Miniprotein binders against a7ua95r516to809. Designs and how they scored, part 242

Target 1, 294 residues: a7ua95r516to809
Amino acid sequence: ASLSLLSISDLVPDLQFIFFWMSNAIEILYFIQQKSPAYMQTIELMDDKAGSKESLLSATISANEEAMTILEEVIMYTFQQCVYYITKTLYVVLPGLLDCNPFGTEPSSEQCRRAAGVCVCAVCVMPEAVRRVVSVFQTTSDLLQQYQVHSEIQSQMFAYLFFFTNVSLFNQLIDKGPARGWFQRSRVLQIQASVKILLDWAKGAGHNHLAQKFFAKFCSTVTILASPPQQLSQMSWKALCAEHPSLKPVQLHRILTQYQLMAELGPLPIWQPSSEDEAYIYRTVDLLESFENH
Below, E stands for the ipSAE of ESMFold2; O stands for the ipSAE of OpenDDE; V2 stands for 0.75 times the mean of E and O plus 0.25 times the DockQ between their complexes.

## First folded at step 16 (miniprotein)

Design dm6 (at its last look DockQ between E and O 0.93; V2 from the best seeds 0.83)
Fold by ESMFold2, look of step 17:
Structure dm6 (fold): chain B 294 residues (1-294), chain A 80 residues (1-80)
Amino acid sequence: as target 1 above (294 residues)
Amino acid sequence: SMTYEVTIRTDNPEYLELIAFALRMLAMAMNLKVEEVRREGDTLRVRISGTPMQVEYFEEWVELWLEKKGIDATVEVREV
């Protein structure tokens, strides 16, 4: 077993085993849910002595609920195991997305070239770092469809995968961005193009609503950093908060001050937090996102 | 209550662990007590205790579940 999980394909056999049992537990739970009402009604309508029928019905209801609880626990456990293995792969491949150049001459997908139209000028190129992330999402989607996993469970799985992706990218950008030069305009535009490719994948896969919801914090950060310095310096704190509600005050303030330092946006400070927000802009415990908030 | 033996024979013995799990869950959902589950090659033998009505429904549920799953198997129930 390799500790380096650079490719989701190395985990496919283990994921196939877990998906097999998860999907079958779901099917058995659904079967019981479909059949139990008629069975309970049969017991309820029996011609029986007072008390013995009622005791049998009560015991059967309790046993029925216990069986469904066991199945729900199996589903929950197998779901958590799938997410654990998939996110370990994501953890390895996500940082490369911040360092890649989607405007280079890297190979493009045939689908991307056909969709781009009259000119392939750079933004539709899928660099290897982005392809590795997309491969994790696509392989997950293919396995969920192969095992006919219920659509609600598929949505819940992608909700967590997008949540995990957002937290990982946001924390890396905020924590390491200044030292890595990721706040420089050319790098931010490259990051923005790479994220666009991920968002386009999510839309094509039928997960647009989930991606919009769970990538909001990272996308807001990149949008701010991609804004021309002249436009950004003319916006008030209140206006920036209203345009980027997914960012906590400490996060927004940190992004703005670090961008100002890199871009030399004039005399400091040029943004004054609202009176309510002034208590929160220095709460460094709130700066990074937790992987436990889902 | 009476004791019954449910015998499952299949051409797809790779599914026997799944079938055993399904039978345990279906029996529990009906308040049937599973006394024993034995695998003998391509055959699964399950001992359950309950009323004739409960066992009749259990047999129906098992047959319907196997059909829905597409598992080619025979189900036999006998009082023991």
Scores: ipSAE 0.772, ipTM 0.952, lowest interface PAE 0.5, mean pLDDT 83
Fold by OpenDDE base, look of step 16:
Structure dm6 (fold): chain B 294 residues (1-294), chain A 80 residues (1-80)
Amino acid sequence: as target 1 above (294 residues)
Amino acid sequence: SMTYEVTIRTDNPEYLELIAFALRMLAMAMNLKVEEVRREGDTLRVRISGTPMQVEYFEEWVELWLEKKGIDATVEVREV
């Protein structure tokens, strides 16, 4: 089956299976952690000959550690599998977010029209491309809640998904943006509006801090590109670095160079990198974000 | 060390695989040797080797875990 046809809904049964085992492995781990100290203490208090008690305790500690290690491996494996399937779905739908026109009168999805007439819910008024991305995150949230996955694991999962989304969108925008016209102000404003819908969803889902943290690079890039030429041309390199600390010097330099070309601006001395940053703007290896740094 | 058979019966057979996994992990965590795990319809039979004290704690842990999970099951322990 073509990767292009894979919807998050098609993966729900597999994800349910994985989330079931992940949640239960976490619960079993926690149960053992809570009960083991009292059990060990009982062994320590046994009226047995001096040599047998110490050996039993040592063997029990070792066995306990082995059980905990196995459970941790199950948790890690299931977590990785969830992330793999969800990111695979995100990979398919994320490019549509950059091409989306949220200001267009796209007809409300046929699905909502059939069930309830004119549904004016926040999801029904979303552009289809944005709705598809939100659907992946919402499905993930719903599954995590359904299986009562520990809040820390939920946070880690969303942190990774937002990280992945940011890297994917940032790299696509930097690499393909000039050729696809995504650096045009009208297109940038569309992208900005689409991302705002996603951020609003994240806020509503209780993940505002994570979203702000992990989308910082993409949001900074979009903010710079959305800025009017008259405003941006008054900002110095140092001011831009200070306002957008998530961007590496090479990334900021690339964005400004492409902005200059798009806006047909002459050379702007105020955008010249500082002497300190001048060596870093040529590190093209640092231009695109890596998926490995998480 | 003595050998015991732990029998778990449940009206929720969909959880038998989970119960089996949990029992193995709990037994391992307690340094109990699991000799055999068998499923017979809606019944799980586990043979374990350990001391009477270990088996008593194991029974308690299994019951508490099942209660926490909201799984309606009976636990029976017999020396074999």
Scores: ipSAE 0.834, ipTM 0.965, lowest interface PAE 0.4, mean pLDDT 92
ESMFold2, look of step 16: ipSAE 0.769; ipTM 0.950
ESMFold2 (binder alone), look of step 16: mean pLDDT 87; pTM 0.844
ESMFold2 (binder alone), look of step 17: mean pLDDT 87; pTM 0.845
OpenDDE base, look of step 17: ipSAE 0.834; ipTM 0.965

Design dm7 (at its last fold request DockQ between E and O 0.91; V2 from the best seeds 0.83)
Fold by ESMFold2, fold request of step 18:
Structure dm7 (fold): chain B 294 residues (1-294), chain A 80 residues (1-80)
Amino acid sequence: as target 1 above (294 residues)
Amino acid sequence: SMTYEVTIRTDNPEYLELIAFALRMLAKAMNLKVEEVRREGDTLRVRISGTPEQVEWFEEWVELWLEQKGIDATVEVREV
């Protein structure tokens, strides 16, 4: 019954089929776009004895636009199907990122231990939970390259995958963090280290700008939580908002509240919200993020 | 407007559904009417209606697309 198990490797044949059609639809669309002007010109240059040239040209332009619209719809549909199946896999593996410890694993190979100069082998230190997430991203990247998918479509796909990852991690941290102990300082530092491994993968894969854009909310959250108390307590509400513009007032307030509880701090006067933000810090409808890009 | 039959035979029969889709889109983009698409084993037969000049352009597009895609195939067009 392993057919109910959802992993990226189990989905590769289905993804190969979908990427095959998506990449070919893209190529056919561009072929038509490139070749149509010359064909239309032959109609415009015809010797028109009956005055039907304008009608023929108009019908041909309309049919040409219909063909391109069909191809664009195929591209959109196949893109959505890829994203659906890949994010279903991500949904299963992402929660483990919040529970893993990237510091406590001893290097498993002597090669990594002997390379004790300046750097540690990333493969030897990567927790399995992080490796599972990286595997989804890497498999996706490999398939996109294998099928020579247009670079703009590749960027759009990773933009959405990073967006999905950010929303999933942020929502789980905010919603489940108190019960799971994820706001404890030692745990926050572990989460920060695990996220850095993901960001390093994204940078090495050529997606640094996308990762910086779409992970901003989760990264800001972890950065605040990881800050030493003597540094964070010197930052006003206004300064925190300016440094972390991705966080809504209710989100920043919630993060600071959890920080105060874990550091055993009472209310701090400099963390009192500005008058413009005070109306928004209890809007629980704005606390969690939507997966639908609204 | 006359009816032509385009016959595609390929050493890569796994691509016949892609070829059929491409032919439908190329024909539509040229305002050619696709009357019928038949798959007979590893052969694709497509009936189109158009002028001889339109069909000559269509054949050229199909051959160029197949070459760009790297699909080894023969294309034959005849009036029926």
Scores: ipSAE 0.779, ipTM 0.953, lowest interface PAE 0.5, mean pLDDT 86
Fold by OpenDDE base, look of step 17:
Structure dm7 (fold): chain B 294 residues (1-294), chain A 80 residues (1-80)
Amino acid sequence: as target 1 above (294 residues)
Amino acid sequence: SMTYEVTIRTDNPEYLELIAFALRMLAKAMNLKVEEVRREGDTLRVRISGTPEQVEWFEEWVELWLEQKGIDATVEVREV
């Protein structure tokens, strides 16, 4: 099936299978971790028949560690598979977020339309492009809850998904933004509103801290681009660096340069990089974010 | 070491694969040798080798795990 046709709904059966095994492997691991110390103590308290006790204990410790390692491998594998499938669906729907006009009237979600005809729930009032992204996250959340996955694993899952989303949106905005007109103030305001809807969802889902952390770079970029020329032209390079610490010097420089071109501003000496940052603004290898270093 | 057969019967056959996996992991964690795992319809049979004391603990672990999972199952252990 072409990647373009892959919906999160189509993956739910496969994801359910993976989440089932992931959750249960975690539970079994935790069970073993809790019960093993008492079991080891019983071995330690056994009558030492000719030094066999120490050998038995050592063998049991080794076997226990091996069992835990196998479970950890299952957990890691299932986690990776979940991330792989979910990120594929995100890859398909995320580009739509940048082209979305959230101020337009769009129809309610199909699910709510089926249930109530016209639904005014937070999800139904979302633009379709935003709703598609939120649907991926919501489905993930629902599955994690359905299978009662340990909270730490849930946090790790959302951390990675938000990281992936931020990298994807940031890279697309930086790379394609100028050509697609996404740096125009009106378009930026649309993007800002769309991202706010996503962040509001994340807050409502209990992931506010993770969302704020991992979307910082994309949000900073959008914030700068959404700033009125009259305001932004009064901010120095140092002030912008301090206000947007998530942006590398090369990234900030690129954003400001494209902003300047779009707003038809002449060269602004106040945006000139510091002598300390001057060498870094030319590191084009650091312009786009990498998916590998998370 | 002696050989024991652990028989698990459940009204929830959808969990038999999970139960089999759990039993293998529990047995391994206890340094019990799993000789064989067989599914016969809605019944799981596991042959393990160990001491009587180890097998008693294994039975307890299996019962506790099933209880924590909320799986209604019977566990029977016999020497073979």
Scores: ipSAE 0.832, ipTM 0.966, lowest interface PAE 0.4, mean pLDDT 91
ESMFold2, look of step 16: ipSAE 0.777; ipTM 0.952
ESMFold2 (binder alone), look of step 16: mean pLDDT 86; pTM 0.840
OpenDDE base, look of step 16: ipSAE 0.831; ipTM 0.966
ESMFold2, look of step 17: ipSAE 0.777; ipTM 0.955
ESMFold2 (binder alone), look of step 17: mean pLDDT 86; pTM 0.841
ESMFold2, fold request of step 18: ipSAE 0.767, 0.770; ipTM 0.954, 0.951
ESMFold2 (binder alone), fold request of step 18: mean pLDDT 86, 86, 86; pTM 0.842, 0.841, 0.842
OpenDDE base, fold request of step 18: ipSAE 0.824, 0.825, 0.824; ipTM 0.964, 0.965, 0.964

Design dm8 (at its last read DockQ between E and O 0.95; V2 from the best seeds 0.84)
Fold by ESMFold2, last read:
Structure dm8 (fold): chain B 294 residues (1-294), chain A 80 residues (1-80)
Amino acid sequence: as target 1 above (294 residues)
Amino acid sequence: SMTYEVTIRTDNPEYLELIAFALRMLAKAMNLKVEEVRREGDTLRIRISGTPEQVEYFEEWVELWLEKKGIDATVEVREV
């Protein structure tokens, strides 16, 4: 079977198995953490020879810590396997988000008229490419809730998935955008609308704060690219850095270069990097983001 | 230090692998030596070595964990 055609639904049985073990390992770890202090106290209060009692307590503390370490390793391993499978499907479906048109797929004007009276067909449409990404997030959310995974682990899972999505979209836009025409004004507006749908899903799912944090680089990029030329050309480099702290100098410089080209503002530099940033605007090793944390 | 056999019987044999793992982790967390684990249909048998007091706490932990998880199972402890 072709990995480029991999569906999240094909992976659900494997994900169910992994979530089952992850969630149970978390629950067992929590149980041990809750019960161990009282158990250790019974050993401390034991009527016994001082040397023998202290040796037993020390060995028990060590064994207790070893058990917790094993459980933490199971949790880490199963978490990594979940994100591995989920990000494999995200990697396949995310590129389509940059090519789709949320304004122009076959709209249902009759449904819009019945629900809202007067409707613009473009506002009723979720492109297939966006729906595929949302489906991955929604399936992940449903499994996490089904297996009652601890809320902190759920947050960590979505933090990584949003981070992965941000890196993938940003890197493809920067790397392939000139050849694919993605910096053209109409395409930027389409991309902005598609990202809005993802952000709305994240808000509705209770992950708004994570999406705001981990989509920052891609959202900043799209915000700059969507800005009117009259507004953007009047902003200093320093002001842009302050408004978009997620962007490295080389990234901001590349984005502004593409913007200037597509807005036909001529070849003369409009934004002058600060003296500190000037050293970094051509550091191509820093242009693309890593899929690895720190 | 004495050897005990803990017998778990459940109507939910799909959970036996989880129960075995949980019992191994609980025993290890209490510094109890697990000497043998056997599965026979819907029955799990685990042999542990420890003091009578330690095994009494282990039985309590197992029963409480099973209750919290909602697994309908019987727990029997016997000195061997």
Scores: ipSAE 0.784, ipTM 0.954, lowest interface PAE 0.5, mean pLDDT 86
Fold by OpenDDE base, look of step 16:
Structure dm8 (fold): chain B 294 residues (1-294), chain A 80 residues (1-80)
Amino acid sequence: as target 1 above (294 residues)
Amino acid sequence: SMTYEVTIRTDNPEYLELIAFALRMLAKAMNLKVEEVRREGDTLRIRISGTPEQVEYFEEWVELWLEKKGIDATVEVREV
């Protein structure tokens, strides 16, 4: 009950605090890294009046390293906290992405109605379920920009968020898809359209490469399921493996088996796994993606 | 080593916690011993122990960092 009420907007004040500290810790670290070499050189050039120059330099190097380590810990901690809060909001909104009908005339959210004109912006024309997901990512992007977070950290954050999103959507589709009818072609096409909107947003936000990389598995699954039976039935196991390298053999086999059931196709010998893959298709532990392998 | 008190005064008291953190990190990075950090209203005071040369560099680093952050603040150093 309580999780359903958690919006990204409710977390903005907390996120702002965390982003503030993260950004500043990065800046302080960078400042120290830039200034320390010159400072060390000054110590090196000091007159060795007491034979203590080497010891002073060594102590200073050690202190410098310790300071940088503390800053790195602050950066890592704040990064983890951001990811934790953002992924909680994603966890709540992502299931809606699989259930939404992007082709339906769902009335535009009340917020866009208050603007005197029908806002035809890309966000306003999004289905509500898609807009909620995009809003999480957009809010994250806006906060990262607001606090001028280093580009590398921004990339790492979006990489993780896309990874998380892919794992969540993939696992839900594989686990619950058959029971919820998400493997039906009409529903798959809806999912495909919804994901395309998300990918288009990612492209517009400058994260095209990351999105393509980390959504590959989910996109491959949706692509296979969206394929007409006449087309897919002509593709061999080997060809499908080659076209969809992001899918493990067990995952591909599961997808094809469920597709076969849904499409009421008889056994297709061409989809039979190779002798090399036959042992792998029974590794059910590899069927769902893990959140730990990132 | 001698003990110095560095006083930071700012019209932006919302940054005093950040300034305190930054000063601690800068002092640590320079191998300066931080003896005490106190906030007195809109003023931050840090007591550090080091050589005169180290404290001079510390003052410079603090001023440069504040400038880079766009924080309007005054830095005063005195021996205690």
Scores: ipSAE 0.838, ipTM 0.968, lowest interface PAE 0.4, mean pLDDT 91
ESMFold2, look of step 16: ipSAE 0.769; ipTM 0.950
ESMFold2 (binder alone), look of step 16: mean pLDDT 86; pTM 0.841
ESMFold2, look of step 17: ipSAE 0.766; ipTM 0.949
ESMFold2 (binder alone), look of step 17: mean pLDDT 86; pTM 0.841
OpenDDE base, look of step 17: ipSAE 0.838; ipTM 0.968
ESMFold2, fold request of step 18: ipSAE 0.755, 0.776, 0.780; ipTM 0.951, 0.955, 0.954
ESMFold2 (binder alone), fold request of step 18: mean pLDDT 86, 86, 86; pTM 0.841, 0.841, 0.842
OpenDDE base, fold request of step 18: ipSAE 0.831, 0.831, 0.831; ipTM 0.966, 0.966, 0.966
ESMFold2, last read: ipSAE 0.777, 0.762; ipTM 0.953, 0.948
ESMFold2 (binder alone), last read: mean pLDDT 86, 86, 86; pTM 0.843, 0.844, 0.844
OpenDDE base, last read: ipSAE 0.832, 0.831, 0.831; ipTM 0.966, 0.966, 0.966

Design dm9 (at its last look DockQ between E and O 0.93; V2 from the best seeds 0.84)
Fold by OpenDDE base, look of step 16:
Structure dm9 (fold): chain B 294 residues (1-294), chain A 80 residues (1-80)
Amino acid sequence: as target 1 above (294 residues)
Amino acid sequence: SMTYEVTIRTDNPEYLELIAFALRMLAMAMNLRVEEVRREGDTLRIRISGTPEQVEYFEEWVELWLKQKGIDATVEVREV
């Protein structure tokens, strides 16, 4: 199937299967963890017939650990499969977020099924491109809740998805932004508004802290680019580094250089990297974010 | 050690695969040898080897787990 046709809705049956097994594996693991201590104690209290008690206990401990390991492997595998499918869907829809005009009156093609007529709920008033991204996250949230997945696993899932989203958006913006005009102030403001909608959703979904943490780099980039030239030109390199600690020196330098070109400001001595950072601004390998370091 | 057959009957056959998996994990966690797991229609049979005391605990665990999952099932244990 063409990647362009892949929707989160198409993956729901597969995801349901995976979430079912993930949730149940967690529950079984927890059950064993809760019951095993008492069971071990019963073995410990048994009459030592022929010195076999210690060996039985040891064997039981080992078997218990094996069972728990298998369950953990199932949990990890199912988690990874969920992430794989969800991120594949995100990969398809995320580029639309950067091209979206949230201030445009583009009619939402998908009417909220819950309302007779034009739904004015927060999701229905979203631009289509933003709604598609939110739909992925919302579907994920709904599935996690439906199968009563442990809260820690839910947090880990969203942490990774936000991480992935941030990396994807950041890399696209840095790499393709200049060529696509995403560094133009008007376009930046559109991107900023779109991201705000996403962050507001995350806040409403109870993931505010995770969203703030994992979107920091992309948000910092957008904030800098959205800044008026008069304001940004008064900020030193050191001040910008301090205000945007999520950005590596090479990333900040790239952003400022592209901003300078876009705004036709010419060279600004105040944005010159410190002697300490000068060696780092040429590390092009660090310019784009990696998906591996999570 | 003696061999026992545990029979699970349920009106929710969609969970039989899950039940089979759970039973295997519970048996393993208790250091019970699982000799065979068979599905016959809407019935699951597992053959395990262990002490009478272990099997008693196993039955208890299975019943508690099924109850916790909200699966309506009967558990029967017999020596074979």
Scores: ipSAE 0.835, ipTM 0.968, lowest interface PAE 0.4, mean pLDDT 92
Fold by ESMFold2, look of step 16:
Structure dm9 (fold): chain B 294 residues (1-294), chain A 80 residues (1-80)
Amino acid sequence: as target 1 above (294 residues)
Amino acid sequence: SMTYEVTIRTDNPEYLELIAFALRMLAMAMNLRVEEVRREGDTLRIRISGTPEQVEYFEEWVELWLKQKGIDATVEVREV
């Protein structure tokens, strides 16, 4: 009643309908684009003894553009419907990545966290929380390939899905992290391992470039939180900004504040914002990311 | 400008809505006026107005598109 919990498998019939029309609209648009020049040339080569050639050509160009515009609108609408339904299912399953343990039981996870740089945990099976997210991506990929959707549209689809994933994970970490204990180093290492599994899926699926681009903010956050205190404490604010350009000053400041608290590095601020950034570290309107994409 | 009736017959009636949409878009792209679209079971009838040369081109586009899509259909064009 209060929240609709739809799985991706429940949406497959609706997605099949939408992908069918999107794919066919793309193919019809491409067909018209490929055939129209030859047709226009037959009009240009007509005898112009009645003076009708210029009028016919102009009307045909206008009608041709109108047809393409209608097809482009169908493609845009169906793309937006796909993204809407798919991201509803992602919204439900993504929080689980922040709570799951890809290293298995607690003792094994503690040993892996304490052996920095060496993973001694056995992760032989994909965790359920990760599997649920991968299932959404894999189902989407399978449908796009089943309906032979053009590769550029497939890339745009995954660009948005990865963008949505990054925003959702980042916002939840920042907003709920203090109450949920997600800033503890052991939890950060678990989160980092879970995201690595997603990145490996994206690489194997041919979307590595998109995943690297659109997960940058969340990955930067996790990288900072996973850093040893000896290394991080030696970095200046300016160096951290340069190393993590995807993070806004308010975001970096919040992350460093949580890091200092959880690493028990004392109450005095370690990282001094530059004079340029000092005006921005309290802009709470910039703290959380927008789901809007332009 | 003359009126023609294009008749599409197929054993795959699940494709008739797609065929109707495609033919409307192809006709529009060629500046042919669509007067009427009617479905009768497994048959689609579309009435278009244009020159004989335009309608010949349209028939060629429709037949090529159907073949590229792999839809088994018969295309008949007659003046009405």
Scores: ipSAE 0.774, ipTM 0.953, lowest interface PAE 0.5, mean pLDDT 85
ESMFold2 (binder alone), look of step 16: mean pLDDT 86; pTM 0.845

